VH-VL binders against q8ixk2r445to577. Designs and how they scored, part 72

Target 1, 133 residues: q8ixk2r445to577
Amino acid sequence: FFGMLQNKGLTDYCFDYNPPDENQIVGHQVILYLCHGMGQNQFFEYTSQKEIRYNTHQPEGCIAVEAGMDTLIMHLCEETAPENQKFILQEDGSLFHEQSKKCVQAARKESSDSFVPLLRDCTNSDHQKWFFK
Key: E = the ipSAE of ESMFold2; O = the ipSAE of OpenDDE; V2 = 0.75 times the mean of E and O plus 0.25 times the DockQ between their complexes.

## First folded at step 3 (VH-VL)

Design o12 (framework fv_cosibelimab; at its last look DockQ between E and O 0.08; V2 from the best seeds 0.00; counts 0 for: pae E 9.5 > 2, placed apart)
Fold by ESMFold2-Fast, scan of step 3:
Structure o12 (fold): chain C 133 residues (1-133), chain A 121 residues (1-121), chain B 112 residues (1-112)
Amino acid sequence: as target 1 above (133 residues)
Amino acid sequence: EVQLVQSGAEVKKPGSSVKVSCKASGGTFSSYTISWVRQAPGQGLEWMGVIIPYFGKANYAQKFQGRVTITADESTSTAYMELSSLRSEDTAVYYCARDYGSGSYYDFDYWGQGTLVTVSS
Amino acid sequence: NFMLTQPHSVSESPGKTVTISCTRSSGSIARNYVQWYQQRPGSAPTTVIYEDNQRPSGVPDRFSGSIDSSSNSASLTISGLKTEDEADYYCQSYDSSTHYVVFGGGTKLTVL
């Protein structure tokens, strides 16, 4: 699958990666922003290695979760996908992070002016359901 | 600091209209929706409607459709709620409350102080 | 649209735990986020729980939220009750089919 990764619960919001420095792609948090339909910063690819890959810049980035954290951050893709970069896109639309046994949920970071994808205990919430558009 | 400041209390006659203002400070006005919620004396919270500045769109609860108009002026970061054809049952404290996003989330993180509207003959 | 039903009142002694329920009449409680607001006399409401189970900064960890899909309800639990917890509590959700915000009827908490 590839395209814009949209949330079922937070309608109109898509995965978005827009790092402030165009020459330093890694290390920043993935956010959710209004879907614009143009790809670019909202274009992601779900790979056979269970990666969520960001292809807009080079080198390509892969979404990861650091140990003990719940935020999704951009890392460099590796030749063999490490466990912290593996997400299972389930038939019901949930994104299951294998290493943590948690699901990606559309949420607001405390007191922030942004929505973000976060790891949370898996539920049947529409805020944990994602689809490529 | 984020703050929502509402206009002062009003006393109105039945059949008239009232327009309450809510001035937002702090944050980016167009990144938030502003809802209006009223509370009659001793009663619960009742949602009236919302203005979504980003889309230039308002949505209203069915009970108030035809009587309420919610607008926003982004240049002054102010939302307005106008309620027409006032009845004594409209006596209530009217609150504005903000919500981040485009109108699908609705966590009211900041509220105005409330405006008492009294309708009496 | 759906309705959110809360008990009208609940009371308990200081130091004890109370749970206030909020039941959704149609559609799954898990389809939309549930928030909980505390309102003291003469004041605007303030959020004590958002996104079903998250606490804003400044809200004591004695406050917690949960979702029970089997009863189609959300719950606000307050442990270690203190007199300052006396207030009205409201649950709130959103109906994506009607685009309406829905409040529960409110629960008056008395700490005896």
Scores: ipSAE 0.711, ipTM 0.895, lowest interface PAE 1.2, mean pLDDT 90
Fold by OpenDDE, look of step 4:
Structure o12 (fold): chain C 133 residues (1-133), chain A 121 residues (1-121), chain B 112 residues (1-112)
Amino acid sequence: as target 1 above (133 residues)
Amino acid sequence: EVQLVQSGAEVKKPGSSVKVSCKASGGTFSSYTISWVRQAPGQGLEWMGVIIPYFGKANYAQKFQGRVTITADESTSTAYMELSSLRSEDTAVYYCARDYGSGSYYDFDYWGQGTLVTVSS
Amino acid sequence: NFMLTQPHSVSESPGKTVTISCTRSSGSIARNYVQWYQQRPGSAPTTVIYEDNQRPSGVPDRFSGSIDSSSNSASLTISGLKTEDEADYYCQSYDSSTHYVVFGGGTKLTVL
């Protein structure tokens, strides 16, 4: 699966990554932004290694969750996907992070009008449902 | 410094096609989108379409659907806009523009110098 | 879809402050960023405001942008007006429903 990764509950919002330096793509947080589909910042790929890959730059980036964190951060992809980069996109639309055993939820950023994907306890909320478009 | 350099002025007959080029330098071509915007004499700016060079994906304004084709060549860092079935109303200066890339979308900070296309019998 | 409406023209004397409005016909003006472009005769447009209120490098702080949700409009304000500010100004945003870039009709600013 590839394309825009869109949230069901937070309608018209998609995964978005825009590093401040186009030559340094790792270490920053993935956010949610209105789906526009006309920029590479919203293009992701779900791979057979259970990665969510940001492949608009070389080397390619993969979404990871760092220890003790609930945010999605861009890391470099590895030949073998590390445990903190493995996600399961389930049939019901939930995006499950294997290592943390939590689900990715569209959430409001603290003290902001912006939105971000965060790890939360898995529920049946549409804010935890995702699909590629 | 990023620069967008467009091809020269064109004079075309009605019913013909024109292809304008936009060569980017000084930056990473595949990292940004290229839009085409035209301006008829004495008129405002009109968005025609956009392309993501890295993916070769383009989107067009409804007004130009079926008549405009936007392409990009990453090897030469050049975007192209081809407009077919030309009519007198297509007489305009055509601009290519690149987005700013500061966390926003479709905010053009670099513009080509413009290409005048004149359609006349 | 939506349109952006600007006044056709505005005029003011040097040293004064002028404001150019940009009204969105439908949807919230705050849903997508608004940009402002300056275009002098015979030249390509240049960005004076991006992301509603940010100035690119080289643009003087006399230029400012704002959003008014109550009127569903964006505004470009130019203080300490100078003769070189005489130009056409265009607002621009993005329509997420159509995935189109939308320009306002443009405003001709005359410095008296």
Scores: ipSAE 0.013, ipTM 0.645, lowest interface PAE 8.1, mean pLDDT 90
Fold by ESMFold2, look of step 4:
Structure o12 (fold): chain C 133 residues (1-133), chain A 121 residues (1-121), chain B 112 residues (1-112)
Amino acid sequence: as target 1 above (133 residues)
Amino acid sequence: EVQLVQSGAEVKKPGSSVKVSCKASGGTFSSYTISWVRQAPGQGLEWMGVIIPYFGKANYAQKFQGRVTITADESTSTAYMELSSLRSEDTAVYYCARDYGSGSYYDFDYWGQGTLVTVSS
Amino acid sequence: NFMLTQPHSVSESPGKTVTISCTRSSGSIARNYVQWYQQRPGSAPTTVIYEDNQRPSGVPDRFSGSIDSSSNSASLTISGLKTEDEADYYCQSYDSSTHYVVFGGGTKLTVL
């Protein structure tokens, strides 16, 4: 799938990536922001390798989770997707990270105005359901 | 840092309209999603609708469809709620509240002081 | 649409623990976050629990929230009750199918 990756429970919010340095896209956190489709910040591709690619930039970025962490950060894509970059988008809309055994959930960032996708124990919450539009 | 200040109390006749303002300070106004919630005397909280200032998009509870209009003016950081065809049952305290979600994730972390609207003949 | 049902009132002595329930009538309570608000007479509501079980800064740790999927309910638990905890408490969630906010009917807590 390709497009804006939206949350079912937090409607009108999309995956968004806006690194502070356009020349270094690695290592920053993916956020959730109001869906607007402007610029290239909100377009992602879900690939046959189960990657979530930020492919509007070269070199291409792939969403990853570092060991022991619950945040989604940008890594460079590799020819064979590493296990920490694989997400299973299930038919019910859940986005499962098999290596960690956790689901991606929309969450508020530390009592702030910001929202982020985080790994949490899997539930049936609409905040853990995702779709492309 | 965040503050919501509402306009003063109103006394209205049945069949008229009321417009309540909610001025926001702290943070970027376009990043707020403003809901309106009312509370009749001795009653519980009742959600009326929400405005997403960035899009100018409002969504209303079905009970209030056709009678309520919620708007925002980004230049003054102010949201408005107008309720028309007032009835005695509309006597209530009207609150604006900031939520973090645009109608899909409601955590009302800041509330205005409330505006009493009394509808009497 | 679903409803959230709370007991009309609860009472307990200072120093004790009270639990206020919030039961969702249709669809799973786990589908959307539950918030809890405290409202003192004459004042606007204030948040005591958000995202099921999180406390805002400044809310004492004796306030806690939980979700029980088997009874399809949320709970607000207040331990070490103080007289200043006497207030109305509301649970609140969101209905994804209608895009509406849903409040419970409210619970009056009396600290005897």
Scores: ipSAE 0.007, ipTM 0.631, lowest interface PAE 9.5, mean pLDDT 86
ESMFold2 (binder alone), look of step 4: mean pLDDT 89; pTM 0.922

Design o2 (framework fv_cosibelimab)
Fold by ESMFold2-Fast, scan of step 3:
Structure o2 (fold): chain C 133 residues (1-133), chain A 121 residues (1-121), chain B 112 residues (1-112)
Amino acid sequence: as target 1 above (133 residues)
Amino acid sequence: EVQLVQSGAEVKKPGSSVKVSCKASGGTFSSYTISWVRQAPGQGLEWMGVIIPYFGKANYAQKFQGRVTITADESTSTAYMELSSLRSEDTAVYYCARDYGSGSWYEFDYWGQGTLVTVSS
Amino acid sequence: NFMLTQPHSVSESPGKTVTISCTRSSGSIARNYVQWYQQRPGSAPTTVIYEDNQRPSGVPDRFSGSIDSSSNSASLTISGLKTEDEADYYCQSYDSSTHYVVFGGGTKLTVL
C-alpha cells in the first residue's frame, strides 16, 4: 500500500510529517493534518516489513515508537526493520504496534490546536481505524 | 485564548422566532465547527445542530429540523442559531460550543456563557 | 441512536473517591470518543475529560477517565473529593451512523 494514511473516525485528517528542519528529518513527532490529496508531507508507504515509510526526502524515514512512549516519531529506516518500527495493518483497519501491543489512535495533542497519532489500548473505535486512499 | 460570547437573554411570545449569536475570538474560526446545545430548566443537555463555517453547511438533530437554522459569518467570526415557531417548551438556556473534533467526534473544548430564551404569553 | 445512561446522583464525603458511570445502550462504548463535562449551578459546562481519559490544562489529576468494555461503559473518577467538586457531570459521545451528538442524562454529585 501507498498513499495518504487517513483516519476513519477523524475523516478529514491524514498522517502528516513536516519537520522544522528539512536537513534533519528524524526525531520529530508525526502529526495529523487536513488531507490535501497532493502527497508530499502526507505520502507514506506501507512495506512488506510492516514499516510506515516517509518517502518524500532522502534519507528515507520510518515511523517508530520509543520504549515507554506513546508518540510516533520519525527515525531512519534500516535494511531490516527493528521491532519498534513494525506496525501491523489489520483487515479491520487497526494499526497494531506489535512491540507495545497497542494500537495507533487519532488523538488531540495536549495544549495545542492539533491532532496526533498516539499509541493506546486497542479498541473497536473508528479513531483507531486507518486506510490508504 | 479562545472565547465564545453570546447575545443577551430574550423573552418571546409563542409562535415567534428568536436568533441567538455566538461571537468567537482567538483561534481560527473557519478551522472548527460550532454546535448549539440547549438546556431546559432543571434538565440535561440536548444537541440541536452544527455549522461548518468553512463550507457554510449545517446539520440538525431531527427533532429540530424545519424549525432551526444555524448559520455563520466568517467575516465577523460569528455563528447564529435561529429557532422559529416557539413554544413554551423551548424555554431554555442555549449554548454555542466549539467542536475541536471538527465534526468527526464532537469534542466541545470551549462553551459560550449561554443565552436564556424564555417563551411565555 | 444509542443512549448514554448515568446514575441520577452520587454522594460522598470530602477526601473520598467517587466514580460516575456512563453506559452505552448499543454498539461498543469504545467505538467513539467519550468526553466529560462539569457544570456548576448558573454556569456553562466545562471540560474535565476529553478523548476518554485526557485532562485539559488546569484540571487537577484527581480527575480521571476510563473505558470498560465488559460493562460497555465509560467512567469518570474523582479522588480526594473537595466541596468545589459539587456539580452536575455529563458524559458525551456521538453516533456516527445517525450523525447525532449523544449526552448522558447527567449525574448530580453532592459532597457532604
Scores: ipSAE 0.006, ipTM 0.548, lowest interface PAE 12.0, mean pLDDT 85

Design o3 (framework fv_cosibelimab)
Fold by ESMFold2-Fast, scan of step 3:
Structure o3 (fold): chain C 133 residues (1-133), chain A 121 residues (1-121), chain B 112 residues (1-112)
Amino acid sequence: as target 1 above (133 residues)
Amino acid sequence: EVQLVQSGAEVKKPGSSVKVSCKASGGTFSSYTISWVRQAPGQGLEWMGVIIPYFGKANYAQKFQGRVTITADESTSTAYMELSSLRSEDTAVYYCARDYGSGSYWEFDYWGQGTLVTVSS
Amino acid sequence: NFMLTQPHSVSESPGKTVTISCTRSSGSIARNYVQWYQQRPGSAPTTVIYEDNQRPSGVPDRFSGSIDSSSNSASLTISGLKTEDEADYYCQSYDSSTHYVVFGGGTKLTVL
């Protein structure tokens, strides 16, 4: 699958990534932003290695979660996907982070419409359901 | 390390057209967008439109629809802005500006030096 | 299809703090990121704040950005004001419904 990774609960919000500068694609947090249909910042690929890949910049980035953290950050992709970069897109739309046993949820960051994807205990919430558009 | 270099000043007659270039160096040209923003003497910044080279897509502000065409040549890493049916009120400095990983943030991290277009006589 | 409104001019003495507002006419200011640009006479604009409150490398920590949902405004705050801060300042956001970039009218900062 590839395209915009959209949330069922926050129906207008998609995975979005814009690095601080083009020479620093690593370490920046993945956010949720209004879906715009133009690709680029919101164009992701789900690979056979269970990676969520951002490939509009060289080198290609892969979404990861550091041990003990709940935020999704951009890392460099590796030839063999490490465990912290593996997400299982389940049949119910849940995006399961295998290493942590948690699900990706659309969560409010602070008192605004600012949203971010975070790891949370898995629930049946629409805020934990994702699909490619 | 990213740099945007624009073509030189132009003097045009009313009713003619002008084509301004913006050559990018550094970075991967297809991985970002180029917007065109103009500034009339003593006035503020006015967005005209954008080209997204990766998708071959251009969008224009309503005020300029039908008069402006923005294109890109990836082989030369150059974006172009052509404005037709020139009037005296089109006299302005025209800037190109880069939005790295655009489409959501629309943050302009690098700007060209500007091209003065004078429409007279 | 919203407008961003800034004060035309602000003035303050060296060493003091100044705040420039940017008010969105419709829709929430928090719906789209706000950037701030500095334009000195004869120069192209440069970014001083991006994504509401982030500073690019090389911009001193005297510059800060914030969002106030109650007034539907973004603000640029410059502390420890210096004469080299004299410039025009522009806020900028994005209208997701029209896919248009929107600039504020600009604020001329004079350091007395």
Scores: ipSAE 0.007, ipTM 0.569, lowest interface PAE 10.4, mean pLDDT 84

Design o4 (framework fv_cosibelimab)
Fold by ESMFold2-Fast, scan of step 3:
Structure o4 (fold): chain C 133 residues (1-133), chain A 121 residues (1-121), chain B 112 residues (1-112)
Amino acid sequence: as target 1 above (133 residues)
Amino acid sequence: EVQLVQSGAEVKKPGSSVKVSCKASGGTFSSYTISWVRQAPGQGLEWMGVIIPYFGKANYAQKFQGRVTITADESTSTAYMELSSLRSEDTAVYYCARDWGSGSYYEFDYWGQGTLVTVSS
Amino acid sequence: NFMLTQPHSVSESPGKTVTISCTRSSGSIARNYVQWYQQRPGSAPTTVIYEDNQRPSGVPDRFSGSIDSSSNSASLTISGLKTEDEADYYCQSYDSSTHYVVFGGGTKLTVL
């Protein structure tokens, strides 16, 4: 799958990654922003290794969650996906983060001035359901 | 920083109209939606409608369609709610409230102080 | 358009725990976030819970929210009740099909 990764519950919002330096693609938080249909900073690829890739530069960026954290950040992709970069897109649309055993939810985080995707206990909430457009 | 300040109390006759203002300060006005919620004496909260300034679009609760108009003036960072054909049952405190999101989330994180509208002959 | 149903009133002694339910009449409670507001006489409401179970800064940890899909309801739980908790409590959600904001009828909490 590839395209804009949109939330079913927070209907108008998509995964968005816009680093402040175009030549540095890692180290910043993934946010949610109004889907603009332009691709670019909202274009992601879900791979056979269960990665969510941002493919605008070499080496490519892969979304990861560090141990003990709940926010999604951009890391460098590796030849073999490490556990912290693996997300299972389940049949119901949930994104299950294998290492933490938590699900990606569209939510507000007080430390951020925007909506963010972050890890929470898995529920049947539509705010934990995602699809590519 | 963020504050919503409403116009003062109004006393109106049945059949007239009232227009209440809500001036926002702090933040970018066009980035937020503003809803109007009323509360009759001793009663619960009743949502009337919302204005989404960046789309120039308003949505209204079914009960108020045809009688309520919600508008915004970005140059003054002010939202307005106009209610026509007033009845005694419209006597209530009218609140403006900011939705933290952009029209699909609806958590009211800031509220105006409320405007009492009394409809009496 | 769905309705949110709350009990009209609840009461309990200081130090005890109360739970206020908010039941959705149609469609799953999990389709849209539930917020909870506290309103004291003469004041505008303030948020005590957002996104089903999150507390804003400044709200004591005695307040918690939960969702029960089997009863299609949200609940606000207040433990260690204090007299300052006396207020009206409202649940609120959003209907994405009608684009309507829906409030529950409100629950008056009395701490005796």
Scores: ipSAE 0.567, ipTM 0.858, lowest interface PAE 1.9, mean pLDDT 88

Design o5 (framework fv_cosibelimab)
Fold by ESMFold2-Fast, scan of step 3:
Structure o5 (fold): chain C 133 residues (1-133), chain A 121 residues (1-121), chain B 112 residues (1-112)
Amino acid sequence: as target 1 above (133 residues)
Amino acid sequence: EVQLVQSGAEVKKPGSSVKVSCKASGGTFSSYTISWVRQAPGQGLEWMGVIIPYFGTANYAQKFQGRVTITADESTSTAYMELSSLRSEDTAVYYCARDYGSGSYYEFDYWGQGTLVTVSS
Amino acid sequence: NFMLTQPHSVSESPGKTVTISCTRSSGSIARNYVQWYQQRPGSAPTTVIYEDNQRPSGVPDRFSGSIDSSSNSASLTISGLKTEDEADYYCQSYDSSTHYVVFGGGTKLTVL
């Protein structure tokens, strides 16, 4: 699958990655922003290795979650995907991060003017369901 | 410092119209929606509608469709709610409340102080 | 199109725990976030819980929220009750099919 990764519960919002420096693709948090339908910063690919890849900039980035953290961070993709970069896109639309046993949820970041994808206990909420558009 | 400041109390006759204002300060006006919620004396909260500045659109609860108009002026960061064909049952405190985003989230993080509208002959 | 039903009133003694329910009449309570607001006489409401179970900065950890899919309800739990907790409490969600914001009828909490 590939395209804009949209939330079922928080409608109109998609995964978005806009690194502050095009020469430095890694280390920054993935956010949610209004879906524009044009790809670019919102174009992601779900791979057979269960990665969520960002390839608008080179080198390609892969979404990861650091141990003990709940935020989704952009890492460099590796030839063999490490466990912290593997997400299981389930039939019901949930994105299950197997290493942590948690699901990706659309949430507002602590009284800020931003929405972000976060790891949370799996609840079968529409805010934990995603699809490629 | 975020604040929503509403216009003052109004006393209206049945059949007239009222227009209440809500001036927002702090934050980016177009990044938020503004809803209007009323509360009749001793009653609960009732949602009337929302203006979504980012899209330039408004949505209204079915009960108020045709009588309520919600608008916004981004240059003054002010939202307005106009209710026409007033009845005594429209006597209530009217609140504006903001929600971050484009109209799919609805967490009201800041509220105006409320405007009492009294409709009587 | 759906309704959120709350008990009209609840009461409990200081130091005890109270739970206020909010039941959705149709469709899953889990479809959309539930917020909880506290309203004291003469004041506008303020958020005590958002996104089902999150607390805003400044809200005591005595306040918590939860979702129970089996009863199709959300709950606000207040432990260690204090007299200052006396207020009306409202749950609120969003109906994505009608694009309407829905409030529960409100619950008056008395601490005696």
Scores: ipSAE 0.689, ipTM 0.890, lowest interface PAE 1.2, mean pLDDT 90

Design o6 (framework fv_cosibelimab)
Fold by ESMFold2-Fast, scan of step 3:
Structure o6 (fold): chain C 133 residues (1-133), chain A 121 residues (1-121), chain B 112 residues (1-112)
Amino acid sequence: as target 1 above (133 residues)
Amino acid sequence: EVQLVQSGAEVKKPGSSVKVSCKASGGTFSSYTISWVRQAPGQGLEWMGVIIPIFGKANYAQKFQGRVTITADESTSTAYMELSSLRSEDTAVYYCARDYGSGSYYEFDYWGQGTLVTVSS
Amino acid sequence: NFMLTQPHSVSESPGKTVTISCTRSSGSIARNYVQWYQQRPGSAPTTVIYEDNQRPSGVPDRFSGSIDSSSNSASLTISGLKTEDEADYYCQSYDSSTHYVVFGGGTKLTVL
């Protein structure tokens, strides 16, 4: 699968990665933003290794969750995908993070009108359902 | 609703130590970091350090290394900042501030009300 | 490791536009997000701009942020200036190489 990774509950919002330095794609939080269909910041690939890759830049970035955190951070992709970079896209649309055993949920950034993907206990909420557009 | 509530003002003698608390309510305490920032009278904001509560790990500004200790108690959602070997130039308002703790940026979205620490002989 | 430099003070008349700069001494200003905080006397700082140019809910659209890589600076622009905008303004960024939060020296805004 490849394209815009869109939320079923927040129907107009997509995974978005817009690092402030175009030459440093690593270390910043993945956000959710209005789906615009123009690729680049919102273009991701879901791989057979269960990675969510940011393919707009070389070297490619892979979404990861650092130990003890619930936020999704961009890392460099590894030759062998580490456990913290593996997300199982399930048939019901849930995006299950293997290492933490939690699901990715669209959540509001506190104090703001913006949204971010966060790890939460798995539920049947539409805010935890994702699909490639 | 997220709120950071700090302990009350303190007056200390030179050479003593002070411990200021910052209690967080609302939000998920363990998913965020708490920084401590001070402001001397008429001066700007100065970052002292940060605690990552889930790891119990703190990082400090070089100026304060050896004198400052930042800790957190997840069971009470409270962060602490202890400053030792107090000098008169440590007289300042001390703030706690919350950030997302993710990626390579600190985005302080909530601040405590501040705690005035006065160091005088 | 790096410093953020702001003018100590700026003044402008009501209804006009003022711009406050924040210049990074080393490394690219675009490398790390810049936040802007407003501090009124006797109060804790509050966020007026985060992530370079984003506005928190409740902050008027008269406040805007921008990055200029050519001058290695961030700017806070306040249009339609009001007396209530009088405050100290601080820019803030993060040095990922030292794991250090850096504040600018602050700018006192006076609305004449």
Scores: ipSAE 0.000, ipTM 0.509, lowest interface PAE 15.9, mean pLDDT 83

Design o7 (framework fv_cosibelimab)
Fold by ESMFold2-Fast, scan of step 3:
Structure o7 (fold): chain C 133 residues (1-133), chain A 121 residues (1-121), chain B 112 residues (1-112)
Amino acid sequence: as target 1 above (133 residues)
Amino acid sequence: EVQLVQSGAEVKKPGSSVKVSCKASGGTFSSYAISWVRQAPGQGLEWMGVIIPYFGKANYAQKFQGRVTITADESTSTAYMELSSLRSEDTAVYYCARDYGSGSYYEFDYWGQGTLVTVSS
Amino acid sequence: NFMLTQPHSVSESPGKTVTISCTRSSGSIARNYVQWYQQRPGSAPTTVIYEDNQRPSGVPDRFSGSIDSSSNSASLTISGLKTEDEADYYCQSYDSSTHYVVFGGGTKLTVL
């Protein structure tokens, strides 16, 4: 799948990656921002390796969650996806991070000035359901 | 730490207007929406409206449309709620509350101490 | 707009667990976040649960929240009940189509 990865609960919000330096695309947190429909910083690819890939800038980035953390961070893509970069997009729209056994939720993090996708215990909330637009 | 401080109690006549202030400190005023919620004696919480200072936009509950005006002054980090055409049933404690969800899902993480408005002849 | 319905009152003994329900009249409870507020007499409300099941810093882990789509309800559960938990509890959500905030009618918790 390709497109803007939109939240079912926060319906106006999409995955967004806007690194402060376009020459350093890794190491920063993925955020949620108002969907603008133009791709760009909101255009992601869901791959057969279960990666969420950011292809807007070079080199290509892949979303990862470090052990014990709950935030989604941009890392460099690898030839074979490591476990921390694998997300299972389920039929109900949930995005399951198998390594942690948690689901990606649209949430406000206390330390953040924006909404962010976070790993949380899986629930039946629409805020844990995502779709490509 | 975020703190919301409201103006003092008011006693008003029927037909008059009241304007309650809510001064914010400790946080970025423009980053969060401010809602107004009232509570009549012995009753539950009733949402009146919200202002999102970042966008300069206010939205009001249907019951208060035409009678309530919510404004904000970013230079003083103060939100205001003005309620007109007061009646005895408007007697209530009026709270301002910071909306951490910034109008997106309405989570009220900090509340003012409340302002008692009594409407009597 | 939809309504949120809570029981008027609940009571339980110290050390026991109590659950307060909040039922949505139309549309899915899963559609919009649910928050829970505690209000003691003479005080402003304080958040005990936000975003369905999250606790603010300083709220004991005895407080938990959940949603159940089959009953179209949110629940606040307080375990290890203490006398200081005696208060009114309000659930709150919002209607994304109108951008209106909806509060439940409130539940008075008495610790006997």
Scores: ipSAE 0.422, ipTM 0.833, lowest interface PAE 2.8, mean pLDDT 88

